# Miniprotein binders against Uroporphyrinogen decarboxylase 1, chloroplastic (HEME1), part 9

Target 1, 365 residues: Uroporphyrinogen decarboxylase 1, chloroplastic (HEME1), of Arabidopsis thaliana (Mouse-ear cress) (q93zb6)
Amino acid sequence: SSSSSDPLLVKAAKGQAISRPPAWMMRQAGRYMAVYQKLAKKHPSFRERSENTDLIVEISLQPWQAFRPDGVIIFSDILTPLPAFGVPFDIEEVKGPVIQSPIRTEEDMKRLHPIDFEKLQFVGDSLKILRREVGEHAAVLGFVGAPWTIATYIVEGGTTRTYTVIKNMCHTAPDVLRALLSHLTKAITEYVVYQVEHGAHCIQIFDSWGGQLTPEMWERWSKPYIEEIIHAVKKRCPDTPIVFYINGNGGLLERMKGTGADVIGLDWTVDMADGRRRLGSEVSVQGNVDPAYLFSPLPALTEEIERVVKCAGPKGHILNLGHGVLVGTPEEAVAHFFETARNLDYQTLFQNHVPAEKAEPELVV
Short names: E, the ipSAE of ESMFold2; O, the ipSAE of OpenDDE; V2, 0.75 times the mean of E and O plus 0.25 times the DockQ between their complexes.

## First folded at step 3 (miniprotein)

Design n12b (from n12 with W42F E46L Y49W Q62E D69L R76E)
Fold by ESMFold2-Fast, scan of step 3:
Structure n12b (fold): chain B 365 residues (1-365), chain A 82 residues (1-82)
Amino acid sequence: as target 1 above (365 residues)
Amino acid sequence: SDLTQRLEELRQRFQQLVSEIERLMREGVSPEEIQRLLDEIFKLFLEAWNIATQLGNPELAEEIFELFLQVMELLEQLQSRL
């Protein structure tokens, strides 16, 4: 429809004409914010904070209230849906996610079942509330881990430095790994659709561990499952754009484009102009300011934001960091990032030098 | 048709800019010249993109954006030589 009420971020994802890039950040809510730290002291369990509707809503809205980003991502964990299809986990303060009963054999696979959304009502309820609170002023984002990334957590038993178990399974137990990835593909597809039906305007797929594969291995063990998810979701939710992000994706950009995702998220190590050239105009891009720039002086941050925006071009760009917000990031820098994004105007940015009347020699005395 | 003619003129100017940048890659260039080229490229792109949008042709708009990216890539290569 010509009277589309889509939020700015959705319009950018679809490559529509807009006056400025929308902006949001991966890991937008979190420990860098004083209000989050205060809440975490009252509710020290991450599982409690990520599985209670009132807490999810409060946390998700903390950056919205403080900074007014163009996207509000639900506060959650990529492992949140796992218990709903048979994989319980814990989150330990120092170690992070721990899966006490990894799945590595055909016998282990018998614990898996179809996803049970009665166990995920806190996700659906939170999305409904977030959608009501932001209206058309921001897009509500849901997210999910890609099958390879989720399988890595499941078979490794948590985070991993070497990816030894899952990489070995590619050779020693490929049928078990394919069965696991197939089950995850079905569960993830249903979880994405669930999030959309409950209020998400956009979904981001994270294949955080996909960057640890060679391109050939990624084509074999990750890409087909992501393509299946995207195809199924687009058929059932045709108006919902999908953003696809891989950490360390410099070598995978063209292959990521092939998944059918609407938006490709660029890692902070990719030069935006190079990434844009390689992807062309048929997909939109997201990113990719280096999160470390948030520790720089504010004028340098402004200059970097403008550089990235100019390289991405005046169409199909969602401004973001090339990675999640780092622990210890100054809130003032995050505020400045979003203020800078709101004050950008594509026409001014792409056409305006300092006017001759304002141009004057500057001398440092 | 007037808009179509103007768009063709802009497309020809992009091609001239490609040739100019290739020449400067052989002969050398100043930072001030790079900034001048960048400004011209963005002005041409925005005009062409606005015209393509007015014509209601998304495929043409995509083609214009791809031409813009090609010229920007050449400009970046030129800048990297400084």
Scores: ipSAE 0.000, ipTM 0.245, lowest interface PAE 15.6, mean pLDDT 85

Design n12c (from n12 with R13L Q16W E20F R36Y E40L W42E K43D E47F Y49R F65E)
Fold by ESMFold2-Fast, scan of step 3:
Structure n12c (fold): chain B 365 residues (1-365), chain A 82 residues (1-82)
Amino acid sequence: as target 1 above (365 residues)
Amino acid sequence: SDLTQRLEELRQLFQWLVSFIERLMREGVSPEEIQYLLDLIEDLFEFARNIATQLGNPELAQEIEELFDQVMELLRQLQSRL
């Protein structure tokens, strides 16, 4: 049973009765905001911005102060925990994230150690401050990369378009890859628990590169490790819902449901009504307005938001974009998105409700 | 099949992308919106190439490259209107 004191977003994640969908956005803080651009000019190092408590808090609160979303996600990087368990990285201006000493062999695995939270104090401190500042009005979200996604960065040495090294390791060094994924699973589990203990109401797991795998390969190389994380976290933090998101997840929805996540985030290419039918009523959904709709006239954006909400149903829906906020997104459109979500009323929207499983698929226009 | 459904979803996505670029040509566009379109196009066409490879279909691979050229030509026209 969940407390009535839970934030709206947490109630939605648990499939509880609520009056409207909560709303937040992936990449909620960022370059689309003038205040962020000014701060980034003053503090040009992304690593400085993502590892300084005062800057993390200021940036994380920028969209909350401007738009009052129902969720405030900590400003951080997917690679932030890596140095704490033996994988240092840097962020280069042109290349982005770089891991100068990739892990590809049994010998390389010896550099890994249990996660050291003394190196992540800025995360814990930032979450405590965010919880204090917004916890009465919004859910605080933490996040983490899934083992496959993190392993891809580590093995490839940074961002990749080809996935050549990690895909080759599936065939030529599967024992090394399994050992790496197992170590990451333990470190990620501890990092999720750390975030919850320091103020996160909810955690999102990103398997951003999992969508590049066939369903069989994803079930072999990603799903078991995600299941282990979710199972372990639920035992230690039973009241904390977990959202699971993959880019390009249309072919993986039923398998994603099988991980034990409370909420499945739908990619922007998935039809919400179809996704809802395939997932059933046992799990909640997040998404999935196309981020490009934020460039549409405001009435068209309102119609799309209402369409997505109607398809998702009157409970168990966290309104979001199906991808992160894009560079150049008008702040006025983001404001309108959140204002539209606040003005929705499920009773009004669902006067003549037809459940998603009986609705015909809606066409993407 | 899952791959066939993903292909149909991509075709719908490409139709949307063309319409979106045409809308921007009417309403105007910022440099940041151009960067967004370039990033989106790169991701979409890489995804489509992977599907074509999995299907083992050279005609589809050619269709994807033709669509890429059409979209890139629309972007060049859009940039020339700035």
Scores: ipSAE 0.000, ipTM 0.189, lowest interface PAE 13.6, mean pLDDT 83

Design n12d (from n12 with R11L Q15W S19D E22F W42E Y49R E63D F65E Q70Y Q77L; at its last look DockQ between E and O 0.64; V2 from the best seeds 0.00; counts 0 for: pae O 1.8 > 1.5)
Fold by OpenDDE base, look of step 4:
Structure n12d (fold): chain B 365 residues (1-365), chain A 82 residues (1-82)
Amino acid sequence: as target 1 above (365 residues)
Amino acid sequence: SDLTQRLEELLQRFWQLVDEIFRLMREGVSPEEIQRLLDEIEKLFEEARNIATQLGNPELAQDIEELFDYVMELLRLLQSRL
C-alpha cells in the first residue's frame, strides 16, 4: 500500500504520481556553505565531524535549514564503516584516506570480522535525530559505498588514479579478491539495513570507482555484489527505495538497471532523455544537472533545471546534480535550485498530464 | 598567504580549461589537443593538491580531487566526440 504519508522523494523513487520532482544534491552539506566552513574551523578533523552525533546532525541539517531540500542525506563517509569490520583508516591532510595495512593476501583477510554496530552508534543515533527533525517534510537519506569501491580503497591503501593493484588482483589473486568482495557485501548489507532501521527512508549506493572498469570487468567484479546487496536489502526492507549511482555511468546504464535498484542515478554527462529511453519506464532516475550550472546566471540555471525535468518526464524522477556540489558554488544558486524545484508543477510542464491518483473510478456497486 | 593566492590562480586556470573544453566540444578537437589538456590538468591538480597539503586542509584536498574527477569526465566526453 502506497502510504499517503511517504515523503515526496520516496514517492518519486517508487514511480508514484506526484505534482513535481523532489530535489536534493550530492554534497549539499559542504564547504561552499559559510556555516559549514565556520563549523569546520571549530572542529578541524573530518573524522571528528563525521563520527560525532551532534556534529553529524548539525552538518546534515545545515542544508535543511538554509534550503529545505526534499532529501536530507546524513553527513558521513563511505569509509566510515571500515573500522567496524576490521579495517582501520586515517584521513591524512595530504593523501586523503589512508589504509596503513592494505588487504592483498589470504593472511591479510584474517583481520576482517563481522560488522560491529557498537562502533557505529553515532550513525544510528544521527539518523534517528534527523528523522525527528525533518518530520514528514523530507526524506532522510542513508548511503554506502559499493563492494568494488570499498575494496579499491582497502587494496590500494587509499585513493588511487590507476587502480593498478586491484585490477591486477583480478588476474593474480582472484580468489582473495572474491573473498574480500563477498565479506564487504555482507558487511554493507547489514550496514544498509542498520541505517534503514534507524530512520533512513532511502539508501544510495555509490560505486564511485565502478566507472573506471570496462563494462565486462564491471559485470564480473562489481555488479554481482551490488545485486546481492540490493536483493538482500529488498527482502529485509521491501519499502525502502535504493538509489544506485556510478560516476561516469553512460556506458553502464542498461547493466545498472539489471541490479534491481529502484532509482538509477545519472551523471551530468548523460543526456536525461537518452538515459530515460535506455532505462525504460520501470526504473526511476535521479539527476542530472551539471554542477557547473550553479555558477551560471540564475535564469540559465532555471532553464537547465526545466530542461532536465522535461527530459526525465512526469514520473519517477528525483531532481539532483549529476555529481556533488563543487567548491566555491554560490549559496544563492543552491537556494535558487531548490526554490525552482519547489515551484515546478508537472501539470504546467507537461500539457495534458493527468496525475494517476484521479484515475481510479470508484465503482459504485 | 602566498599558497592561498597560488591556489586561487590554479582554480582560475582550471575554470579556463573547462571553458576551453566546452569550446572544443563545439568546434571539434584533435587527439593531440586532448592529450595537451590532460597533461596541463594533471599538472595543475598535482600542484593544487600539494598546496592543499601544505595548507593542512584535507577537505580542500578532497574538493580538488572532486574538481579533478569533474574535469576528467569532461575530457572523456570530449574524447567520445572524436
Scores: ipSAE 0.264, ipTM 0.716, lowest interface PAE 1.8, mean pLDDT 90
Fold by ESMFold2, look of step 4:
Parts: sequence; structure tokens; C-alpha cells
Structure n12d (fold): chain B 365 residues (1-365), chain A 82 residues (1-82)
Amino acid sequence: as target 1 above (365 residues)
Amino acid sequence: SDLTQRLEELLQRFWQLVDEIFRLMREGVSPEEIQRLLDEIEKLFEEARNIATQLGNPELAQDIEELFDYVMELLRLLQSRL
């Protein structure tokens, strides 16, 4: 069901022949941009900026207007859907996200209900507008947090560096935790489908806290729920690629492929050539320029972009950072990144190179 | 702008330390230099976190935590070269 009219990013995700890698950046709309800071001064509430359709659209389009990325991700938060299934949250000036009534017991679980999209109309409306504004030129991306990551916020009551409550809950109340994760899996599945139906071309799943688990715990408490989401979404939205990203994922790559995601996002600590070898040619990759290169001289940035693209090969690569844009990143470097990507040509870059996935085996001694 | 200017100075120092860590990866490093880097990174992070607290800006606070995590992972990679 591939189409020549698909955005470049969708074609790359599906492993189709293209002339250059599409590029976008995680956190490409944000505080590193002067235009964002000016808007945030006028509208200081993050909840307002992420829950008002006009503001969401304006913010999402800021990087499009400045840099023309091949993907435009909706300005939102992985916590945004929580009130729609019974978990209200606040964002406090000092603490950040706060969930005043954490879910830790069977009784707490009774506050959960099926996701109510009447409370999320601003997401659907924003995606529809973004699709109309840029969909002829760029992929519109939606996103969700993975069940483990969302459960961590809900159980801990906010941001954590230790994960002590949810990790203890794995031992002290595993049936409650499984029930919470199962509820989240259903809600997140419906939320992915909702975003696709309202205009998203592609969905990224973030397991932001997954890198804090040992591989064995990740296999037990995160992977099965992600697999279920991906399986259900592929049945209902067969044309929509799914990108899966975890910070700190070097030890998890083969396990991440096992979820059935179409694209595995590599973090910056993974060598792209090694990641491609470990994942094989049947799945696409995203990433993974180290964000520190945005602070380097522009020729060094160009060379690193070219190195990453050469290592990833001419099929199934979405160029990105291997991390979200870091605070203080110069806008000039971001512009250069996108200009470099836009001017790449696989034929020139590879110079009749045999694609990595079709290279003859080398002899060993 | 005084707090904002101070934050910019701290961010520049973080990136100077990142450059130093990359150099040490090429040249080799001692446990004493690792400890010096740890101490300085933690001090800069504490000051940056205090600035975010004074500004009451949760997005900025999150950005600073992400930068710290990035720098600590880079330091861990340097330590692995011993």
C-alpha cells in the first residue's frame, strides 16, 4: 500500500527508494528558539500552550517556518491525554508535572475510565490543521508515551530520578501494576488511532524511562504492552508507520525490534553502523547525530551528518538527532542541519556504492 | 535578564566541559580527572537548577535535567576508557 504521493518521511519509514533522507528533530519546537520564548512569555502556562488549538498550531509550525523539516510533530506532551482517562495533572512552577492523586492501589484504579476524546478535541483539531498546512510537503507526526513511562508518572506522582515507588510496586503489588499497564495500553492504542484519524502520517512511541530498566525488567514490564499497542495499531491503521525510541537504548536494540515497530530510533550513544548491523535491513532506523554536534563548527556538523547517513545506508533512514534538542542549541546550527539534509543526494554521497544490505560477505581467516 | 545571563554562562561552561571530555577521550584520562569533572559538573548543575527554581519555569527545569543526564552519560563513557 505504498504510494508515490506519500511524504518523504513515510517512504523512508517503509524502506522505499528515495533520493535523500528525510530529516526532523525531536523537540524541534521549543525553548532554543527565540520565537518560542517570545510566545511562551505571552502565554506562560504550558497547559495553555499545549491545550489551545491556535497555540499548538502556531508552535508546531515555528520550526517549519524557520527550517522546513521533513516532519512536523504536533506540539503536545506525553501527559496530555491523562485527564481524558481519569488522571488529572498540574504543572507547577518549581516541581513540573504533578499528579496529586497517584494510582498505587486497587481502589485508586477505580478512578480510571476509557479515554474520552471530547476532552482532547484540541489534539484532533490541531492535527487536522497541520495536515492541511504542511501535509503536501512534510509528514505530520503524532506521538505517545509508552505504558511503562506513563505508569511511572502516575505511580510516582511526578518526575522521578529513582523510580523507587514503581519499582517496589513491581514486587509488592504486581497485579495492580499489570492492571494499570493494561488500562494504559488500551487508552494509548485508542489515542494513537485518534491521532492517525485526525491527520497524523506517522506516530512515535517514546519510552522515556525504559532506559532506566534492566533489559530483563524492560522485557517484563514495558515491551509486552508496547507490542500490544503496535499490533493493534497496525491492524487498524496499516498504512501508518510507527517509530519507537528509548533514551539509553544501546543494550536494547534487538529487543526493541521485537516490538514490531517500523522504525527504531537510535540514541546518540549507539554507533550508527553498529546499530544498522544489529537491526538488519528489514526495519528502518531513525537518528542519530549527537546533539553536541549542534554546538560544533558547521563544517564538523556537516561531516558528522554525512557520516551518519553513510553508515545508515540509502534505504530506511530518517535523519534525526539521537536525543531531543538540548537547551541553548544555536538556531543557526539547526538551520544548517536541515539545509545539509535537504541538499544530500544519495547517488552523489554513495557514488555507485553497493548498498550495505546487499554487500557480499567478507572472508574471515 | 540577570538570572537569564547567569544561566547562559553556566550553559557555556557545561559545553566547555563537554569539549574537554571529548579531548580526554582521545588523549586518555586519570581517575583524578574524572573526579574533578564530576565535582564541577555537579556544582554547575546545582547552580542551574537553583536558577530554574528561582525563575519558576518547569520547562527550563526539565531542559536542565536533560542536559545534566546527557553530560553524565558522556562522563560515564569517558570513565569506561580507563
Scores: ipSAE 0.638, ipTM 0.873, lowest interface PAE 1.4, mean pLDDT 90
Fold by ESMFold2-Fast, scan of step 3:
Structure n12d (fold): chain B 365 residues (1-365), chain A 82 residues (1-82)
Amino acid sequence: as target 1 above (365 residues)
Amino acid sequence: SDLTQRLEELLQRFWQLVDEIFRLMREGVSPEEIQRLLDEIEKLFEEARNIATQLGNPELAQDIEELFDYVMELLRLLQSRL
């Protein structure tokens, strides 16, 4: 059947029978690699590096050339689509991302418009080249921020650690916030479809700031918009798996499953066996090796990878870190991670091993 | 660069603190040790943030923030073991 030609990562996302878990890493391309640091010195503007097709392709392929992961994620920024629907930003040397004209009032909303893909041609062109370059040997991943996460940047005027403006808007201007989230839902849906149409095998949705909400607030202000995106994308791109990740998601797993995502990414603080038990077998999981293991002796990293894989079970698992690659991570450890994943064999690993779902609950003493 | 060398030293110290937190999770921890770790993490973070700013590298600044958040979450897990 047609699914037999899918990359290993796509088969895993769909819960199909496979011989080993596919592996990739969040923040796969980046500063931990010497080749990236050299390129960044030559092209010091992050915006240039994330908006130039040749540079996007070169950077995205650096980990592919070095480590041959099962997934190649496009090098991009979560804010990249914003100017295309009416929210310009700058990346300042001291402050980082800055949105000079935040949207906080009904009047501000008039600046928003439907997404204009003529302003995002470098994304589509890059995905097309990546798809051609990796062929059937890896899955090309696109990504997007969830509406709550994107709205937070827009209303806060850039990065935030307090979430003061957006949390206050939940109480003082809820109609404006709902209108903004609705507009973002439409723009994000179109952006996901655009990435799929231009070569992405799989899309990851990041609700990075969603983990800062209580479960009740996340159910009210984030979940419905994510559900709408997933439903709309599944209708238009039925063969494309969607991975959903929130940093700090331990309290949200069951609610994340409710969004309709094919794969739930587990944060590094979640025990894989517990997470798998809570999610059941009807969805796939991604993760969740603690990034600190990349600083451990290589045999300890191997043992942890095998432990996580055994806990996740013999299908429906995309091996990853439970966090993005952290600054200072040794390239040798990343190479070992991917080599270990390639050398795994489910038949060998599951000789007489008890599945995670049948494991006894940990006793809290 | 002297700043780049100093940043590398700070990053090595962050990873030493991660190892120490894992050791304390296995061996046990006191409230005084948690306070010492918090004080050191805050001091190292502030210095690393300032260096990233002086280097004019917002991507590195973001990387430093993410490492700080990761270490603070480890410290929170250690505190829950008390």
Scores: ipSAE 0.543, ipTM 0.835, lowest interface PAE 2.1, mean pLDDT 89
ESMFold2 (binder alone), look of step 4: mean pLDDT 80; pTM 0.740

Design n4a (from n4 with Q10F E14L N17W R21E R61Y T65L K68F E71D)
Fold by ESMFold2-Fast, scan of step 3:
Structure n4a (fold): chain B 365 residues (1-365), chain A 109 residues (1-109)
Amino acid sequence: as target 1 above (365 residues)
Amino acid sequence: STEELARQAFELILKAWELMEEAVSTGDKEKALELIQEAFDLLNRAWEIANQLNDPDLIQYVFELMDFVIDLFSEVQSRTGDESLKERIEDLRRQAEELLQRAQELLSR
């Protein structure tokens, strides 16, 4: 039910016929840009930058103004919605996010409440402005953390090396963990719908810490909640594609497909051709150029982009990095990445391919 | 130059990540442990460069990758039941924490 006016990225997400792959980057706005570094010096608090509408808009549009990607993702933090449902946090320069009052017991759960969007107006307002500013030329992306990933921050009290508290809760307090994940699932579903209603064309779900689980543990503790979110969102926002990404996802691809996501983001460790084969044609793929290729000579970067695009195929591919853009990445390389994507033409790249239905007629008749 | 140092740091990070991926896929415990140790050594060199650049995001990123390498050691120890690896994992965690403390001191100065 997409219209012909849908942005290129949305058409790709839906597996529709297009002339070239759309392109955007995870961590698209950031410290690799001189303009971002200058703004961060004036506004050193990450929370200020991610919770002030004017700053969110300015930062989100910095790569749009410089490089004209096919997607503009809202500058935000994965923990941004947490205070709106009862979990305050701070962000420290070196340690990152800190949650001073972790939730680990049934009593702690009483602090949680339904999500209060009055506390998140800066997100909705920013998305409306971004949608207006990019017009027909790009898709606006929202994003959210998956319940397992967010629960990990909440119960650990911030980032963790060991995942000790949450892994122990799987065995010693599974009812409390299930109750927390259930509450997060409802809050996240509402937050995704809120972002769509306020301008997002597309949503990416990040289960950044899901890769720390064995496949069996991920099936138990993460996948069901993600499925519930995706199914609920598709009911309420049927025209909005959902991208699903896990860092370190090579062992989880088939299980990720099972969530009902429209697009599976491949990390840089997955060979694109293998990933495409394993996922099949029912879903679209995103990625997965190694961010380190942006430090290569430009001709080598072009060759790698073309290789990835050819492996992904002529439909259902959103060109991206397999991980976020790295600090110190040359802006010239980022510009070249987007110029390369704009100059690609699927007909030229695949002109010598015989359509599958003609290539092997004896196998299908 | 600053640009050359940044490039060197990311080349070390890329190589460390390649080694970590190989370690996960090898199926050979002894080879996996060698690759994990080599990755940690490369990240330690990248961390030194990150501190020379006084780049808090890069310092934090390298530290996070060191934690991931330590988690890989922990996973190998858990899967094999090899108690001898516990002391090595503890030592690597202590080293990573000391490096983070030094980075915080440099940034404050």
Scores: ipSAE 0.000, ipTM 0.211, lowest interface PAE 17.1, mean pLDDT 84

Design n4b (from n4 with R7L Q10Y E14W R61D E64L K68L E71F E75Y)
Fold by ESMFold2-Fast, scan of step 3:
Structure n4b (fold): chain B 365 residues (1-365), chain A 109 residues (1-109)
Amino acid sequence: as target 1 above (365 residues)
Amino acid sequence: STEELALQAYELIWKANELMREAVSTGDKEKALELIQEAFDLLNRAWEIANQLNDPDLIQDVFLTMDLVIFLFSYVQSRTGDESLKERIEDLRRQAEELLQRAQELLSR
């Protein structure tokens, strides 16, 4: 009696009636899995693993084969599209992403160009294979970094603890920063559409570094560009839901709702009941089991999953962790998380009781 | 070398996680505390390496794993009636919280 062929995750994202929450995990493919560790030893270059179609597909499907989540996210890096619009980078297994030539001046901006998808065929090809392999059993997810987060990497030259260079540019070179953010907005919009056209059912936008901004700074330097992306994507891909996640987002929930995203991902530090109340019923939510619970006894993990699901409500919830899967997470706990999600039933959890209707009065003598 | 030190830090984190899994499954509260304490000691060593290398990803991984240590101390404490054990756990939890706060300050600066 389903009226839509959409995967369970897509129905949840759109706030449609479903019998249980779909579940997936951020960073679900990775080093916590023995199969990934074995593959990484054979192919030690992260650039090779994230830019070779066969390896991307194999890695992305590892959690699907092991755990059968309701979502399969493409194995990739948020910096993957950068070389395609003029920002080369290296990824070192230990050091992470390094940008050899940061962009900080008007002269540096001349290196930027419109996104060249000939350099990203491995992304499109991988998404097509994932869509074919997964079919309608699970949603295929693409993802992208938000303009502020990507600009931070570009300007800082890699990962940053202090945000010193980009924060200084907000005051000393705001026109250069605005020009960079505008270029990124156009490139990111095209990259999202490219992922949808090549097989993604759903897209997650990560503004990982946005949570480190004050709300006023985030509204000035991040929110407008995210709104522009979402508006443009929804116009071109109206059936594709967008999930929006910020690391450390407790102070930003209402502002995140304002971006036009279909689903707001809650950080693990946010109480789900409070987050749901603050966001209301107009948007769906994702999350937000504390990844630490994957190390608890399985019954305690079940109790926490049920608590989070009850707090999120019987509709518009994508069960996830509040952060990515931690290194050393037991595979047994991950399996249990997904099995628990599959065994949930909203009718049972919410014990929906319809009060007996008042019958018409019977004849009284 | 720098690369060897970072791999050593991740090996310490992975070993700490193994010990914490054993702590959860053991059923013996004193053994659980010993395993969590050993994991905490390994994470202190991983933190020193992460801070020395100024590697934000390593610092973040230590931070998140240390939060797990605090969770497990609370878990064991809530399941024991031994007041001396509760006091020892509380002291270790305070030490872990102090390290977590230092990591938080470093990440948020």
Scores: ipSAE 0.000, ipTM 0.390, lowest interface PAE 11.5, mean pLDDT 83

Design n4c (from n4 with E34L E38W D41F R45Y E48D)
Fold by ESMFold2-Fast, scan of step 3:
Structure n4c (fold): chain B 365 residues (1-365), chain A 109 residues (1-109)
Amino acid sequence: as target 1 above (365 residues)
Amino acid sequence: STEELARQAQELIEKANELMREAVSTGDKEKALLLIQWAFFLLNYAWDIANQLNDPDLIQRVFETMDKVIELFSEVQSRTGDESLKERIEDLRRQAEELLQRAQELLSR
């Protein structure tokens, strides 16, 4: 079977028998690493760092060289594909993403076009190089934002406290919003396939702002588009597992399972045992160590990792944090996290001990 | 979820302030440093949320709380004779000052 040659992370995503959980971290490359900080001082533009092939490769490989995680995610931004289908943006260091010309009307929709991969060659080239560099030692991960999350950035013009414009459009301009979400669904599907064709073993879909919706509204405005993407990608790339993550997803787990994703990422506020129970055995899980545990003494971190792994069970688990790596996280704690994961053994961790004879009053001697 | 993230950031800021009060009341310099480090790291998490939400009130609260953390690093550093510990505190102070400067710049916009 193809499964015997898959990287450990891909086998876990497919729920196949493995000897230990694979591990990687959301926001794996970044601000917590001294080598990243030095590079960022030389190249202060985030757009430059995320759109230059040499820089993307160097940054993506920094945590792999330092820590040897089982997954190497391409260093990129959730907004990176937007200019390729007609939505230019900038990233300001202190304010974050800014979209110069929000799309809110039928007239605005005329700026959208099919995704142009000539403008995204740095993504494809970077993935090919990453695949070559990690060899058989890790899975290469690509990622993409879900249509609702991307639409939120586009109509709001960047990040916002209330998400008022997009929520208002659900009521006052639903036809425009549906048209935007449909265009995004097509562009995102093509972008996922592009990443897979250029070297990604696995794709994570982030619906970071999906949690802003009530469950009923999420089922109306986000879930159908995610299902469409997953269905289309699985038809064209049947061997590529899809991980689905929503920040603040405790109330949405069962609905997330309904999307057809292979792996459901659990937020750090969800108890792993509860999440596993709610999702059942038909899907794999990712997560969900609280990122704050990386600031704990190393023995306490080891204990928490082992607790989470035991709750997730002996198959279908990709060990991760329940949220991205925090600014100021000690690199030594990140190293310890990955070393702990590598030293785990499911057979040892879940071994059936021979039952000790029970102490009975007459048998104490 | 935006409301939940904002509440989480506020809880992290409140916990950081609680840890700092414990740090100033303890007679144990090693314990004081650990509590101050924990407060600093919780504030980095709160900063990440505040920056993601572009919430000026949360950014202001992180700014004010981080300024207190920097003062406490100075106090603990002045009391220790351990050169390795002094270097560690100085590194943490520099990180806190960088975050404080970013928060101040954002508030000035």
Scores: ipSAE 0.000, ipTM 0.203, lowest interface PAE 19.2, mean pLDDT 83

